# Designs tried in a protein design chat: VH-VL binders against DNA-directed RNA polymerase V subunit 5C (NRPE5C). Part 15

Target 1, 233 residues: DNA-directed RNA polymerase V subunit 5C (NRPE5C), of Arabidopsis thaliana (Mouse-ear cress) (q9m1h8)
Amino acid sequence: MEETMAEEGCCENVESTFDDGTNCISKTEDTGGIESKRFYLARTTAFEMLRDRGYEVNEAELSLTLSEFRSVFGEKPELERLRICVPLRSDPKKKILVVFMGTEPITVKSVRALHIQISNNVGLHAMILVLQSKMNHFAQKALTTFPFTVETFPIEDLLVNITKHIQQPKIEILNKEEKEQLLRKHALEDKQLPYLQEKDSFVRYYGLKKKQVVKITYSKEPVGDFVTYRCII

## First folded at step 20 (VH-VL)

Design x6 (from x1 with heavy chain N31D A32Y)
Fold by OpenDDE, fold request of step 22:
Structure x6 (fold): chain C 233 residues (1-233), chain A 121 residues (1-121), chain B 107 residues (1-107)
Amino acid sequence: as target 1 above (233 residues)
Amino acid sequence: EVQLVESGGGLVKPGGSLRLSCAASGFDFSDYWMSWVRQAPGKGLEWVGRIKSKTEGGTTDYAAPVKGRFTISRDDSKNTLYLQMNSLKTEDTAVYYCAREYDWYYAFDIWGQGTLVTVSS
Amino acid sequence: SYELTQPLSVSVALGQTARITCSGDNIGSKSVHWYQQKPGQAPVLVIYDDSDRPSGIPERFSGSNSGNTATLTISRAQAGDEADYYCQVWHYSSDYVFGGGTKLTVL
């Protein structure tokens, strides 16, 4: 008996206090530079994110240790060498590029220089910029000149993979058919679903779009599994 | 450039059949849900039917007035949408548009120029 | 069946603000889309999801939706805005539903 408790409760802003899982950074004796560790963590999380978004990721990149990373990239990695370019599993002609930006302020000039630099890359359909500095409004506007979607992530957001936190519910992203079936089955509108904002770290990690729906399964012992759906707004 | 181009419209007698085509270009046609929308002369827009992407099951839905008479299909290898119209009636006289569904919104962001179907004795 | 009601016509003076309404039962709980259609042309999406604008649509076009009424607002009306405007929703039982359309005249 799946008790679909349609609790009519007010959409109170459940600030998902994602507790800063900063503490689950196992004290690996970081005998190396803070900078190399930062790039290692961010790059690893970026690969995990890309995998979870449906890109083809080499398992060797996911299993790379900090020591191995330092052996390859050094203690002061060259940012261009850190770049990730991987194809979409469903369409190998579509590639995403991850670019690690420097510590300097990102200007329109910087964005234009990047645009020129990547212009020879065939099959790019998306790009992620990993930022170490703030991007101003003009630079943000300059990103719209790319022929594909550009996402930006502060490097701090990639130091920890938000999906690896032990207390995370099981999340499933519905396709369009599954969404429609859900809405029809329950005679619902998108707006009647609890929502997740596009700015939420989870939404950004998975690259979810407005009006997508996620299935969230909470396992509460001894009560069992609780399932809820949320629409991205 | 993203484009839809309808063809196959014309004059047909009541009870006749006609097949419309919609050629898609400038986007990954196979990833999109596609609809037919019609507009009778001097009237409003009326949804005719939809076909989902093959990855989403490729199923079809139809408006009540055309159900059982019209069939929507797609050939993703040719980037082409089809509307087979059988048992045509005078009230089926309209400009027929193919339209692309806009992402997750149940809206139509790209439209063809339309093709005129006239059902007359 | 779910139905959408629009006024048959709306007039606006050049440079003024036009408002076109679309009424439906609890339409505020739905996402409303708006199309512009000029004579002899295909419809163009001008507003989606109540208030969002597609790329290339001027900021003069805006949308709102609450209660039983959605509204398309066209500020600083131009002669080129003269067209038919249609609201549209999706309904779980009726699929895609269009309003009857509103003819906007720019005076």
Scores: ipSAE 0.829, ipTM 0.956, lowest interface PAE 0.5, mean pLDDT 92
Fold by ESMFold2, fold request of step 22:
Structure x6 (fold): chain C 233 residues (1-233), chain A 121 residues (1-121), chain B 107 residues (1-107)
Amino acid sequence: as target 1 above (233 residues)
Amino acid sequence: EVQLVESGGGLVKPGGSLRLSCAASGFDFSDYWMSWVRQAPGKGLEWVGRIKSKTEGGTTDYAAPVKGRFTISRDDSKNTLYLQMNSLKTEDTAVYYCAREYDWYYAFDIWGQGTLVTVSS
Amino acid sequence: SYELTQPLSVSVALGQTARITCSGDNIGSKSVHWYQQKPGQAPVLVIYDDSDRPSGIPERFSGSNSGNTATLTISRAQAGDEADYYCQVWHYSSDYVFGGGTKLTVL
């Protein structure tokens, strides 16, 4: 990561003795500025993802600028203030919680503490953990004890919204009835459809589960649209 | 805490009718596709029929031996699945289970204890 | 009228590995589910989608599916594994289809 952030130079303290009153910060990076930008980008993507999954997200969160974010949360945001809790539009009693984790390793103790902490948040249907560190095997197993689905995303995967600027192809998610009608119409079972991996970034963005089917439409002029279906595995 | 409980079984003469109920608790019943599965004494499992969630069409499908005689319905306000059995035959003698479909797999992850239907003169 | 065939019975020595087969035309293209049923009890899902275990099912239960045969494997067989076992699929024209069942006897 230092390789991608390399800068040739701005402040020439060794060779340059000239001080014209200009601050040079190119060699010394402000980790608070980088950290707040990472949280801003990930949090904005999380709101967009929740909207696209059908949660009620207020527009102000989707249009928040980095400057406005830093004004509210500071250069080193408190993690608890970054949490997102929004209701599902189709059933407002069902809520999702997004938790931003710190850089310390995530252990069984951390997961248990989180479970206790959220026990007062009645109506939680799902949870997303945004990770900055590796989660060990025992901590991952502990997540299965929650009474609802828990997803994890490395913060790096949320720094850009993968669905933006994707012009081809068009993707539609089939419900169970639509999937069954497709299978009956073509005399198929799901294993006879091309696959899309469960770890695929698009699959993870929409929170799709194994056996769901997506319809993919490519625009092909002049022969018309090309449609294919893929089954999540 | 997820539970299915069947009721309404008993003795019925051939040609008679009977209505089974399946009470659901511990989950949002309205979201699920539900099936009836039967097992004749000493025999294997046999699928009887299915009802889809109303948001996904609410339609029913039946196994050939019961089509036209059995009707599956649901009352989401009571969290209850029903099986109306008409024109009963001795071959319909079985323990009847209600079962919940698991995710997208066409598997049954939750079963009731079953209720016995005996069709005999 | 898709059909699944299972052997009527399988025997295994205590601590050994049991294998129960489920045969069907092109069953490898289908997701196979397995149920355990003890006398007087409701069936319990032990394997779904060929090889996946529901929460609470021990890892010594495993499954495979290819060609015309799916197999339920029970490693380190215990007395408590003695039960009837059913395979099941969904088929686009026959809907839900169960195998005839296999009685597993642990000797």
Scores: ipSAE 0.637, ipTM 0.886, lowest interface PAE 1.2, mean pLDDT 87
Fold by OpenDDE, look of step 21:
Structure x6 (fold): chain C 233 residues (1-233), chain A 121 residues (1-121), chain B 107 residues (1-107)
Amino acid sequence: as target 1 above (233 residues)
Amino acid sequence: EVQLVESGGGLVKPGGSLRLSCAASGFDFSDYWMSWVRQAPGKGLEWVGRIKSKTEGGTTDYAAPVKGRFTISRDDSKNTLYLQMNSLKTEDTAVYYCAREYDWYYAFDIWGQGTLVTVSS
Amino acid sequence: SYELTQPLSVSVALGQTARITCSGDNIGSKSVHWYQQKPGQAPVLVIYDDSDRPSGIPERFSGSNSGNTATLTISRAQAGDEADYYCQVWHYSSDYVFGGGTKLTVL
């Protein structure tokens, strides 16, 4: 009757000190300081997003510090000055406009006013509205009157670039040929692929469209690389 | 306005050759995959072949009945799609449509009015 | 080869709902597209990706796809809806496949 003493392996609780770097928002930053910081973060993320979407972005805009931003735009930036207009790298005739909206409710009137204001922009093929307030259904419908695609982003969604998180998988957007080759190779239907919703933050960041396919590569030591494909639905 | 206009149809003898053209306007033709679809008189639609965009390799695919006889090509500088038809058969008699592929959907969103090809002795 | 089967004809009374079916093996796993073709005209895309409508297509046109059958539904049928309707899919081995077409008659 040999009592095999089960050695209680001491699971050393590695207290991962998550250094909560979030706490250093000192309470004393003037309301103007908070607003300027929000716009700085959102604008920076917007430039990064546009770069990643294939637009021509000046590196100086990507490297702009908060201090420099405040020097240029002030503590209470004028929304019109925050606008971004950049060409597509593959077609410089196609431009995208990023517009920062105010804190006021966005109405049909607001959308119409914007439409009039941007009517002289030649080569505009897309627009992004950065929202600080909710848009009502009528205003949303009014966005469809633009001759190009209009995307909306709550400013909160742009305060942090979702792609800069430390453990992000490598993402590759397949072209149409690559998608077709994938489907043929595996004798798959596109609906048989795992999906990503159009509303997904990643999908929205990259401006992916329905039926596009992304290749996602996860690197996990020691197992190696895991590749998955997802179709946008 | 987005438009496709086919031309080059006509009467040809069996074993003959014909070249169809499709002129595209109102869109960036070079960015799109293009197909030919045919319809025999009183029959349904039949896909003939496809050419991909140059940026995606410009490769071609053909339906089995026309493979080896038909050749699809494009001239992006002229916004024109072509269908070279060789060794024509009576069963190739059809209205031939040029069609634009709708982005990622493998659907055809823009069609020409078609051009009639008649293969007869 | 992958094949799509449609009824040869469907009749609908004016103002009623027409349903045109397209059958194929596991068609529910595919994206189905529908075309309207009026006599002497080119086909027009009326439904894509099972249920989406191109711009300019009336809301009366709707689509569904499940199992082995896709369905085009035309509500409140109008005389102008009289046409041939074709379903279409893409298949990894057969490329673009059309159904045989369905003649819709509005009575």
Scores: ipSAE 0.825, ipTM 0.951, lowest interface PAE 0.6, mean pLDDT 91
Fold by ESMFold2, fold request of step 22:
Structure x6 (fold): chain C 233 residues (1-233), chain A 121 residues (1-121), chain B 107 residues (1-107)
Amino acid sequence: as target 1 above (233 residues)
Amino acid sequence: EVQLVESGGGLVKPGGSLRLSCAASGFDFSDYWMSWVRQAPGKGLEWVGRIKSKTEGGTTDYAAPVKGRFTISRDDSKNTLYLQMNSLKTEDTAVYYCAREYDWYYAFDIWGQGTLVTVSS
Amino acid sequence: SYELTQPLSVSVALGQTARITCSGDNIGSKSVHWYQQKPGQAPVLVIYDDSDRPSGIPERFSGSNSGNTATLTISRAQAGDEADYYCQVWHYSSDYVFGGGTKLTVL
């Protein structure tokens, strides 16, 4: 068995290593398996999600092509090289880690091993697990032992960025002060606002927590904007 | 590991002043809204005031009995919350707790052990 | 000024279920939080947002909130549950409001 320590300082540069390998021919053959394409799509969506959540993401990662991805990571990528660790733009000492899990069943032992592996990574405040296998309730309960929020996404949910192919209204996430001023202005408590469910794909994409409020602006027929507020539940 | 430790309590005469400190450790103090809550001997809990995080304006709010007499401040470089109490009255006699606001809930998930302030002639 | 009312005391036999009420106008529209305070100690959050438990709080503690009454329920009461219990809300004009507290006695 082989244990790796947490990658210390994995976010100091925020830049992921990229090397497309020098080729003398502009021809690119798609001889790789579906596996490398799935990781490419999911990893690209993950970077877009992190950018949209306010993390500092290198533009090179957002514009990486499948061919370039395969040059760097190969046709059967090593999962630990796929990890993403980027700082929050508003507070660069806070980092999020994205871990691509293998096809093996995820057990309590797997979760504890991950916990130990990352224990020396200073500044982690959140983690996302990209899953290729089902996680039973025992393993899910073990995730609550982390000192920060851990989210899970089946890799299938990341193969397409849902925000790109849907005509969506403008959405602004309120901070705590903005929420409080809204409530005072209208003499309300959050339970009196319309709800947006925690399981909603949009809520999960942005990683919103219960009690956060979003401002939704519908812009149609230049007769004016329609604004509504929703509270995550 | 997460701790709040109050200090600065003691005996003071009516009309006097006193400054309380609350040292925070084990969490990112600068991200949190912080409150002072007091408890008179044999009585219940009473909210005193709150200071918001600097990134969300750093503003303060106070309960009516202490408005204009008490001032809350924070020093994020020292992870310390302060309560300046002026024009103290015998009614201000209480154990003073500092408390951390929990996430988005308007609840207090971490409390210090309190410091006793006695206002008596 | 928003006010919360609690009974002064509640008694429960060892192993039985205790219920502590917190009354307020339209309290059901507010998120209710509950604190346990043992003699000489700081309060401890035991329920937040009506019914959720912080990590480390046993499942015996539960809560509900509807209409004008929120209730803290302690099943299978133990001697160690003997304490003062406070409800608390945030109100848009009164800010943080605590109930007067309830002394739970385990017989």
Scores: ipSAE 0.632, ipTM 0.894, lowest interface PAE 1.1, mean pLDDT 87

